# Ledger of designs, part 16: VH-VL binders against Prolyl 3-hydroxylase 1 (P3H1)

Target 1, 115 residues: Prolyl 3-hydroxylase 1 (P3H1), of Gallus gallus (Chicken) (q6jhu8r557to671)
Amino acid sequence: SHLVCRTAIDEKQEGRSDNSHEVHVDNCILNAEALVCVKEPPAYTFRDYSAILYLNGDFEGGAFYFTELDAKTQTAEVQPQCGRAVGFSSGSENPHGVKAVTKGQRCAIALWFTL
Short names: E, the ipSAE of ESMFold2; O, the ipSAE of ESMFold2 at other seeds; V2, 0.75 times the mean of E and O plus 0.25 times the DockQ between their complexes.

## First folded at step 10 (VH-VL; framework fv_ciduvectamig_arm2)

Design Ci1 (from Ch4 with heavy chain S109N; at its last look DockQ between E and O 0.34; V2 from the best seeds 0.00; counts 0 for: pae E 6.7 > 2)
Fold by ESMFold2 at other seeds, look of step 10:
Structure Ci1 (fold): chain C 115 residues (1-115), chain A 127 residues (1-127), chain B 110 residues (1-110)
Amino acid sequence: as target 1 above (115 residues)
Amino acid sequence: QVQLQQSGPRLVRPSQTLSLTCAISGDSVSSNSAAWSWIRQSPSRGLEWLGRTYYRSKWYNDYAVSVKSRITVNPDTSRNQFTLQLNSVTPEDTALYYCARDHYYGFGNYPYYFDYWGQGTLVTVSS
Amino acid sequence: QSALTQPASVSGSPGQSITISCTGTSSDVGGYKYVNWYQQHPDKAPKVLLYEVSNRPSGVSSRFSGSKSGNTASLTISGLQAEDQADYHCSSYTSSNTWVFGGGTKLTVL
C-alpha cells in the first residue's frame, strides 16, 4: 500500500504540462505504439488487482481515467471523492492515468493484491 | 544523497577478465524501486548500456545482446555494492565505465532514467 | 555502430535554436514513450535533461524541449548559451527490456 499525494504545481517546472500520473498498466510495461503490454521483470508482474482509495476531494483536476492500450483513447473517467474507491484488474485490460491536479492537493492510497 | 563509488583496475590485458565494483551509499542494492546498471563510453560507440541487476522478490539480470555471452553483474547485499565482470576482453572493450542507478517508478511500472552515476573508471585493454 | 542514430556534431550561435535528432526503430524510439536525453560536459558523467520524450526534471530550463514523431525523437534547445556546449545523448527503452543509447552529438556554441 502506498500513500500518494499530488499537489498542483504553479511555479516548479517551467513550460511543463503533464498528467499527475502518466498512463500505465500495474503489472506490465506498456508499449503503446505496438499495442502490447510486456509482463516481465522488472515490472511488478505479481500484481493481480489494484485499488485506489481517495482520502480527500477538496481539489480540482486530478481525474482518474482509463484508456485503450494506445494510452490515448479514453474509455472511462472517475472523479475522485473523499472515501471513493476504484478497483480494477492490474493487467493490460486497464491502462490508466491521472490528469494534472490544477488546484489543491490530491491524496490517495494505492493498494495491490496478489491472488 | 545517493552516491556511487567505483573501484577496480585500469589496465587489463587482452583475453583477461575486466572486473569493477560499485559501492552504494544512500540506497540499498536490494531496493524494490531501483535497478543497478553498468554503462560504458568510448569514442567509437558513445554510451553503451551493458546490463543490470535488480531485486523483485528475487534477483534478476538483464544484459545487452552485444555482451551477453561474456558479462556478469552481481549484487553483494552484505557490502551494499554490485560488480561487473566482463570476460575475454579485447581492445574494443577499452572505455570509460560507469555504474548507474536505473530508478524505477514502482507505482506504475515505469522505466525512468539514470539519476545517479559513479565517477567513471577508464579501463584500457592492451598488451 | 550505435543502436540509435544521432548527428555527430551540430553548431549554433548564441540566441539561436537548434535541434538534435535521435532515430531508432519501432522496437525502441517508435514503440516507447521512455525516450530520454542526457547532457554531458567534459570529464563529467551524463545528467538527465528530458525523460519520457518531453518531461523536464526540476531544475532543467524550459529552453530544453523534446518531441517524437515515428521512430525519431528530437531535442530542441532555444536561446543557445555558452554553457550549452556539451555532448548530448539520447536513450530509449526497448522491447527486450533493455536500454539503448545514441552515438552522441557534440554541440558547439560559436
Scores: ipSAE 0.376, ipTM 0.781, lowest interface PAE 3.0, mean pLDDT 86
Fold by ESMFold2, look of step 10:
Structure Ci1 (fold): chain C 115 residues (1-115), chain A 127 residues (1-127), chain B 110 residues (1-110)
Amino acid sequence: as target 1 above (115 residues)
Amino acid sequence: QVQLQQSGPRLVRPSQTLSLTCAISGDSVSSNSAAWSWIRQSPSRGLEWLGRTYYRSKWYNDYAVSVKSRITVNPDTSRNQFTLQLNSVTPEDTALYYCARDHYYGFGNYPYYFDYWGQGTLVTVSS
Amino acid sequence: QSALTQPASVSGSPGQSITISCTGTSSDVGGYKYVNWYQQHPDKAPKVLLYEVSNRPSGVSSRFSGSKSGNTASLTISGLQAEDQADYHCSSYTSSNTWVFGGGTKLTVL
């Protein structure tokens, strides 16, 4: 497991479009231009299942989102909330990222499982 | 607490092989959360990443294109170390050599930065 | 693979703000690429100062900030202090799974 906290650089980050975490896949190297995900190092190829547990909700921004393999076409979004968990398979079906935290601090626990 | 301790000769003749060793304490060279790099520094070139070794179900290497034909980075799991071998050295290989750990952070599947460094070894290549 | 371009030296007086540039290409600095900054005091190994353009690891003063525009990343040090006298290196991780560094910038605090 892994505790991750991200903080807004300053309290006024309106219009910010950069990510707190780049779009990636948990068990392969995403090549968004070629629309493939290659299950090779340095990727953690042994991860089968991923989960995120949010520890707080007193922040703005920081949405968790899924994409197509292009890393651009958003397919789903989960708003963080204290005690909310997001579980998903670690493979190429679930490219995902985290949008910038625009106010406050986002803290979550990341978990990875091998089945 | 992770510590990296370097050892190896400080003077090497042209055309010979430069060999350095980096001993790891507080982590494992086979850790799936790290990679192990060699970096050198000279006044004319600044910092220059040379290559790394890492374990992800098996052993892998990545090397800078500028040295790819001459470099080998090997792990030694029994001694918890990794080594640099640089063949056919010239005076242009004179530099301060560091070993370092590539840090992995957060959700990412790539190294973020070097968080632990060895003490440095100044290697002179001269006749 | 390409070297990143930094000024060889900069200087400033205590209390001033200074900016160090790091210029590359779309393959290493531009677009979505991340840039790191390292601080290196004399006879010491480099120490990470900023990662992913602007993120500060725990223990790094908020006087250090980073930004990026086009193919140029910038490190800004506000309220310059004597202990800021050091070498500063930018770096990025390439699509070929390699690291590249800038040439380094020597900061002198007058």
Scores: ipSAE 0.018, ipTM 0.647, lowest interface PAE 6.7, mean pLDDT 83
ESMFold2 (binder alone), look of step 10: mean pLDDT 91; pTM 0.931

Design Ci2 (from Ch4 with heavy chain Y110W; at its last look DockQ between E and O 0.82; V2 from the best seeds 0.00; counts 0 for: pae E 4.1 > 2)
Fold by ESMFold2 at other seeds, look of step 10:
Structure Ci2 (fold): chain C 115 residues (1-115), chain A 127 residues (1-127), chain B 110 residues (1-110)
Amino acid sequence: as target 1 above (115 residues)
Amino acid sequence: QVQLQQSGPRLVRPSQTLSLTCAISGDSVSSNSAAWSWIRQSPSRGLEWLGRTYYRSKWYNDYAVSVKSRITVNPDTSRNQFTLQLNSVTPEDTALYYCARDHYYGFGSWPYYFDYWGQGTLVTVSS
Amino acid sequence: QSALTQPASVSGSPGQSITISCTGTSSDVGGYKYVNWYQQHPDKAPKVLLYEVSNRPSGVSSRFSGSKSGNTASLTISGLQAEDQADYHCSSYTSSNTWVFGGGTKLTVL
């Protein structure tokens, strides 16, 4: 498990729209141009399922989103909420990322399972 | 805090084997969250990643194509260190050699970035 | 020589913004988000500035920002300061499960 916190720190009044975590896959190394995800070490190939548990919801931005294998076509978005859990298979079916936190601090626990 | 301490000879003759050691404190060479690399730097080539060792249920290595036929990177779990062995060296292998940790910190997949570096060892290959 | 192409040198005056490019291929910079930037002062080991294109580790100034378009990544330093005078290296993960570096860029603060 991994505790991850991302905070919106005002760098300028420019605002922030870049991702807190770029789109990736949890058990393979994604090549979005070739539309392939290579399930080989050093990737964590033994991860079968992933989960994220949000520890708070008093922040703006930081949305969790899924994409196609191209890492660009968004297919779903999960709104952060205290106590909300997001579970998904760790493989190439679920490329995902996290959008920038624009206000406050996002804290979540990442969990990985081998089943 | 993690520290990487390098050791090994500073002068190696052509055709011989360059051997360096990187001792780790504050982390384990078998950490599931790390990979352990050797990187060298020369005026003509800049930084050059040579290879790594890492543990993911078993031990693995990856090597740069340019040195793959001559390089071995081995872990030593009992001493918590890892080594570089570069065979058949030439003057072109003269460089400042670093060991470095590639460490995973958050959500995502491997790979990450080199967060801790050894102090560097200038190795000269000369007759 | 280097797998990734960087300008050999750039210069700027205090307070300016400068940008350093890092050009690779679809097998590295273009295909992977695993593009990092390192700052290296004389006689010191490199220090990471950015990882995954644009993310800053704790303690790295927000004056450092990054982006990527196609096969080219960019490091931008805003509000240039004298202590920014250093060498800057990009790196990328590759489809061969390796890292490659750029040739390095010497930044001179005028």
Scores: ipSAE 0.298, ipTM 0.761, lowest interface PAE 3.9, mean pLDDT 86
Fold by ESMFold2, look of step 10:
Structure Ci2 (fold): chain C 115 residues (1-115), chain A 127 residues (1-127), chain B 110 residues (1-110)
Amino acid sequence: as target 1 above (115 residues)
Amino acid sequence: QVQLQQSGPRLVRPSQTLSLTCAISGDSVSSNSAAWSWIRQSPSRGLEWLGRTYYRSKWYNDYAVSVKSRITVNPDTSRNQFTLQLNSVTPEDTALYYCARDHYYGFGSWPYYFDYWGQGTLVTVSS
Amino acid sequence: QSALTQPASVSGSPGQSITISCTGTSSDVGGYKYVNWYQQHPDKAPKVLLYEVSNRPSGVSSRFSGSKSGNTASLTISGLQAEDQADYHCSSYTSSNTWVFGGGTKLTVL
């Protein structure tokens, strides 16, 4: 379990379109060009399920989203909200990322479960 | 605060084995959040990642193809350190050798980046 | 391992913006978000500037920014300052589960 906070920072970082967390998979290393996710160390291969619990909602941006293995084709999006939880399997079926926080501070707890 | 302190000989003859040690303070060599690497630097090749050791329920190693047949990286949990052993060295192995930590911080991602580096050890391979 | 290609040197005057390129292949820079940039001053170990293409660790100036297109990553330094004079190295994770580095770029501030 990890507490993660990201804030909107620096007007000098003009036109920030990068993600707060780049698209990845929780239990394997994603190669989006080859459309494969390699489930081997040093990846945390023992993670079977993941969850994100949002601790606040008083920020802009920071949307949680899922993609295909290409890390580009968005398949779903979850808007953060205080107390909202997102649960998903940790494998290659759920590549995901977090868009940039554009105002305020996003705080969430990440959890991983092994069956 | 994490510190990496290197030790080992600075002159090695060709065909011998280069051995270096990296002592860790402020973290554990068996940390499930880290991997422990050796990286060398020379004017002709720049920075070159050599290999790593890490603990993920058991010990693993990964090595660069260029040195895979000659390299061993070992943890020592009792002394909280890890070592580089490079066999059959040649003058082309002359370089500034660093140990470094690749540390996972927070949500999801691996690999990450090298956040702490040793002080560097310039090793000369010469007859 | 594949070497990443960087220009050997680049220069700029204080206040200008400069960009350093890092070109790899689909097996490293093109396939992975795990592209990092390190700054190295003389006689010092490298220090991370950017990770995962564009993210800045705490304490790194917002003058440093990064991007990637295809097989090429870029480090941009805006508002160039004298203390930016250093070597800059890119790195990428590879499909062989290894790290590779670029050859390094010496930045001279005029």
Scores: ipSAE 0.262, ipTM 0.753, lowest interface PAE 4.1, mean pLDDT 86
ESMFold2 (binder alone), look of step 10: mean pLDDT 90; pTM 0.928

Design Ci3 (from Ch4 with heavy chain F107Y; at its last look DockQ between E and O 0.26; V2 from the best seeds 0.00; counts 0 for: pae E 8.5 > 2)
Fold by ESMFold2, look of step 10:
Structure Ci3 (fold): chain C 115 residues (1-115), chain A 127 residues (1-127), chain B 110 residues (1-110)
Amino acid sequence: as target 1 above (115 residues)
Amino acid sequence: QVQLQQSGPRLVRPSQTLSLTCAISGDSVSSNSAAWSWIRQSPSRGLEWLGRTYYRSKWYNDYAVSVKSRITVNPDTSRNQFTLQLNSVTPEDTALYYCARDHYYGYGSYPYYFDYWGQGTLVTVSS
Amino acid sequence: QSALTQPASVSGSPGQSITISCTGTSSDVGGYKYVNWYQQHPDKAPKVLLYEVSNRPSGVSSRFSGSKSGNTASLTISGLQAEDQADYHCSSYTSSNTWVFGGGTKLTVL
């Protein structure tokens, strides 16, 4: 697993629109301009399923979102909430990112499974 | 507990090959969650990443453009180590050489950072 | 472009706050790219202080913080202590699958 905390404390966040984690795919190298995801190193090609477990919810921003292969067209969004888990296949079906935390601190655990 | 132990000559003559070895304890050179880099440091250039080797179903290398024509990084699975070979050295290659582990942890295809470093080997290229 | 730009040196007194900049391009620092910071004391290997711009590994003091705006990343050290006297290096992983480093910044604690 992987503990990730992102915080707005590091700078004034009033105009921030950057992602806390850029859009990617967990088991392949996403080429958003070519609309392909290549399952080769250095990508973690052995991952089959991914999950995010939120440890808190007392922050603003930091939403987890899915996109199409273009890494731009948002298809779904999950609002963080303490104890909420998001499970998804690690492949090219699920490009995803995390929006900037605009207030407070977001903490989550990332998990990967090989089946 | 991962440790990287460097060895190799500290003096190399111009036009020869600089050769260094990094022995790994507490991890495997063939780990799917790591890559194995060489980095050098000099007063004039600061830190300079040279290249790496890693195993992802087969062996791969990536090299810095500045040294790509002269560098080879090789794994040795039987001794759990990796080597740097830098051909045709000049005095400009005089530097403190480090081996380091690139840690691959997180969401994407990006390496995280260098989490373990060798002790450093000062290599002088001189006649 | 082959290196990230850092000031060659900075100084501060104990208790003060200091920042070190790391400037690159959209290919290495800008946009979604991540920047790491390393601390290096004399005769020692570099040690990671921050990764992915602002994340502190376990055991790194909260006096160290990081941020990024445009093509510039910043390391801030608050409550400066004598032990902070060291070299500081930024690094990033480029679009061409290579690592680059800044030129390094020598911090002197007066």
Scores: ipSAE 0.012, ipTM 0.616, lowest interface PAE 8.5, mean pLDDT 82
Fold by ESMFold2 at other seeds, look of step 10:
Structure Ci3 (fold): chain C 115 residues (1-115), chain A 127 residues (1-127), chain B 110 residues (1-110)
Amino acid sequence: as target 1 above (115 residues)
Amino acid sequence: QVQLQQSGPRLVRPSQTLSLTCAISGDSVSSNSAAWSWIRQSPSRGLEWLGRTYYRSKWYNDYAVSVKSRITVNPDTSRNQFTLQLNSVTPEDTALYYCARDHYYGYGSYPYYFDYWGQGTLVTVSS
Amino acid sequence: QSALTQPASVSGSPGQSITISCTGTSSDVGGYKYVNWYQQHPDKAPKVLLYEVSNRPSGVSSRFSGSKSGNTASLTISGLQAEDQADYHCSSYTSSNTWVFGGGTKLTVL
């Protein structure tokens, strides 16, 4: 499990991008240009299911969203709420990202399961 | 803060094995969020990624095709280090050798970039 | 020799905009968004400027920008400054699950 917090506060963070988390897949390396996801190490190939548990909801932005393999065509979006959980299979069917947090601080726990 | 400290001989004779060590502080060689690479630099070839070791439920290695038959990269969890062994060296293996961390956040499966580098070790293969 | 082709050198005057190319194949630059640029000053380790073609880590000047078309990635430096004089290296992830680098480009600020 991972405790993850992202904030809109003016401070430097390593790996920061326009999104709080760029679109990725949890158990394979996504190649959005070729529309394939390579399930080999160093990817976390052993992950079968993923879950995100939101610890708060008093922030702006930070929406969790799913895409097609192109990492661009949004297929679903989940609005954050304190205590809301998002569960999904870790494979190439569920590329996802997190939009930038524009006000406040977003905190969540990421969980992965091997079945 | 993560720091990578290199050690090893700077002169190696042809046909011998080049062996270098990279000591890690501020992170673990067994971190699920990292991969540990060796990269070398020479005037004729520029930067050249050689290979890596990393832990994802078990230990793995990936090696560049150009050196795959001669290279081994091993972790040492007890000393929090990783090593390079390059067998049967020739003068063409003369280069500035770096160790580096390729950071993988533990959230998703995607490569980032080499964010921490060792100080570099100039290895000469001659005589 | 190198898997990715960069010009050996490029030059420009202060205030100009310059572009450095990095050409690979469909198995690396053309097939992956994991294309990075590194700046290297003399006797120093490389420092990342851009990752995933165009993303800028914290602390990197907005004068550095990147793009990709087909098998070619480009680094653009606008408002050229004396401190930009350095070597520039591109890298790409490959379909063999490895990294490759370009041969490097020496930028001279006139």
Scores: ipSAE 0.412, ipTM 0.795, lowest interface PAE 2.7, mean pLDDT 87
ESMFold2 (binder alone), look of step 10: mean pLDDT 91; pTM 0.931

Design Ci4 (from Ch4 with heavy chain F107E; at its last look DockQ between E and O 0.52; V2 from the best seeds 0.00; counts 0 for: pae E 2.9 > 2)
Fold by ESMFold2, look of step 10:
Structure Ci4 (fold): chain C 115 residues (1-115), chain A 127 residues (1-127), chain B 110 residues (1-110)
Amino acid sequence: as target 1 above (115 residues)
Amino acid sequence: QVQLQQSGPRLVRPSQTLSLTCAISGDSVSSNSAAWSWIRQSPSRGLEWLGRTYYRSKWYNDYAVSVKSRITVNPDTSRNQFTLQLNSVTPEDTALYYCARDHYYGEGSYPYYFDYWGQGTLVTVSS
Amino acid sequence: QSALTQPASVSGSPGQSITISCTGTSSDVGGYKYVNWYQQHPDKAPKVLLYEVSNRPSGVSSRFSGSKSGNTASLTISGLQAEDQADYHCSSYTSSNTWVFGGGTKLTVL
C-alpha cells in the first residue's frame, strides 16, 4: 500500500503542464499507439487487483478516470469522496489516470493485490 | 535525498575489464520503484544506455545489444551499490561513464526518466 | 536497433524560437509516449526537461515544450536565452524494454 497525495500547482511550481497522473496500466507497459499492453518486466506483472481509497474530499479536480487502450477515449470517471474506494483489475482492461487537482490537495491510499 | 557516488579506475588497458561502482544513499538498490542503469557518453556517439539491474519480486537485468556479450551489471545489497563490468575493452570504450536511477513511480507499470545521476567517471582505454 | 537521429547542431538568437528534432522508428519514438528530453551544460550530468513527450517536471520553464508526430519528437525552446546554450538529448523506450538516446544536439545562442 502507498499513501499518494496530489496537490494543485501553486506559484512555487513554475510551469507544470501535466495531469496529476498520466494514463497507465498497473501490471503491464502500455503502448497506446499499437493498442497493446506488454506484461513483462520491468512492469509490475504480479499485480492482479488494484484499489484506491480516498482520504479526503476538500479539493477540486483530481478525478479518477478509465480509458480504452488508446489512453484517450474516456470510458468512466470516479469522483473522489472521503471514504470512497475504487477497485479494479490491474490488467489491460483498465487503463486509467488522474486529472489535475485544481484546488487543494487530494490524498489516497493505493493498494495492489496478488492472487 | 538520493545521491549516487561513483568510484573505480580511470585508466584501463585494452583487452582488460572495465569495473565501476555506484554507491547509493537515500534509496535502496532493491527498491521496487527504481531501476539502476549505466550510461556512457563520448563525442562520436553521444549518450549510450548500456544496461540496468532492478528488483521486481526477483532480480533482473537488461542490456543494450551493442554490449550484451561483454557487460554485467550487479547489485550489492549489503553495500547498497551496483557495479558495471565491461569485458574485453578497446579504445572505442573510452567514454565518460554515468550511473543513473530510472525512476518508476510506485503507482503504475511504466518507464519514466533518469532523475538522479552520478558525478561521472572518465575512463580511458589505452596501452 | 538504430540510435535516434538528432541534428548535430542548431543555433538561434536571443528571443527566437528554435526546434530540435528526434527521429526514431515505430519500435521506439513512434510506438511509445515514453520519450524524454535532457539538457546538459558543460561538465554537468544531463537534467530532464520533458518526459512522456511534453510533460515538464517541477522547476522547468514553460519556454520548453514538446510534441510528437509519427516517428519524430520535437523539443521547442521559445524566447531563447543565453543560458539555453547547451547540449540536448532525446531518449525513447523501446519494444525490447530498453532505452535508446539520440546523438545529441549542440545549441549555440548567438
Scores: ipSAE 0.497, ipTM 0.821, lowest interface PAE 2.2, mean pLDDT 87
Fold by ESMFold2 at other seeds, look of step 11:
Structure Ci4 (fold): chain C 115 residues (1-115), chain A 127 residues (1-127), chain B 110 residues (1-110)
Amino acid sequence: as target 1 above (115 residues)
Amino acid sequence: QVQLQQSGPRLVRPSQTLSLTCAISGDSVSSNSAAWSWIRQSPSRGLEWLGRTYYRSKWYNDYAVSVKSRITVNPDTSRNQFTLQLNSVTPEDTALYYCARDHYYGEGSYPYYFDYWGQGTLVTVSS
Amino acid sequence: QSALTQPASVSGSPGQSITISCTGTSSDVGGYKYVNWYQQHPDKAPKVLLYEVSNRPSGVSSRFSGSKSGNTASLTISGLQAEDQADYHCSSYTSSNTWVFGGGTKLTVL
């Protein structure tokens, strides 16, 4: 029963083509080739649910997206918007990443919940 | 701002214990966002990751198979440090020893990369 | 000897592009995006160049790029410069929850 809050602020990076955060899973270590996610330390195994709360929307890029376990096949995308929250289970059903912020700065609170 | 400062003896006799300390400034050894590693380097073997200590609701250690029977890595929260102890050393343990932090950035997850390294300590194991 | 295989040395002239390979197994390079590259100049600690195969930390030149195919990761340095003369090390996370390194590659700029 813990609430953990995180804030991220991205710097403006013109010409950057990589993701701001590569695809991962919040409570296990993803092996995308074997299509498994190993839920043991040093992973944050106690995370049961995750949420991202966007504190601003005055930036370009930075889309939040989900994938299959292969870390390649995008299954969903969420457009950032001030005050928008994205909630999801922290396990292997929800690999996710954040695309590069191409203009401006992104600020969000990351939250993790333990049941 | 994060700085890792190593200390310890540079000459150790065979069969003794090699002991090194890594003092941390600008971060906490108990940070949930980090893991604290020892890595050594020799001309014949290059870089070798030896082991780590980290806090994830409690303290954990992971060690390389090659040294697992001889190694201990411990945190010292009161001094904000972590230590390496390598027992029963031989001349094969002669190397440049580094401490390093593996720290995630943003809302990411472990593992990441070694972003800060100590200055290195050349330890010679010789009679 | 090393868990990951790198060529022992590579050389190139200023302005050329060069590529350094790092070959492991499906239990490390093949399975994980946690494949990193470090540059090391003489008498200095290693410095990260790339993480998660292809991402550059702040302050790393866009001349450094990375890729992975199967069990092999590659570091490419374009527009080779004299200051690129150094040792280059790859690393990968493993299914045993450890890090492993390659044997290192000495880059000589002619």
Scores: ipSAE 0.456, ipTM 0.811, lowest interface PAE 2.4, mean pLDDT 86
ESMFold2 (binder alone), look of step 10: mean pLDDT 91; pTM 0.929
ESMFold2 at other seeds, look of step 10: ipSAE 0.393; ipTM 0.807
ESMFold2, look of step 11: ipSAE 0.374; ipTM 0.785
ESMFold2 (binder alone), look of step 11: mean pLDDT 91; pTM 0.928

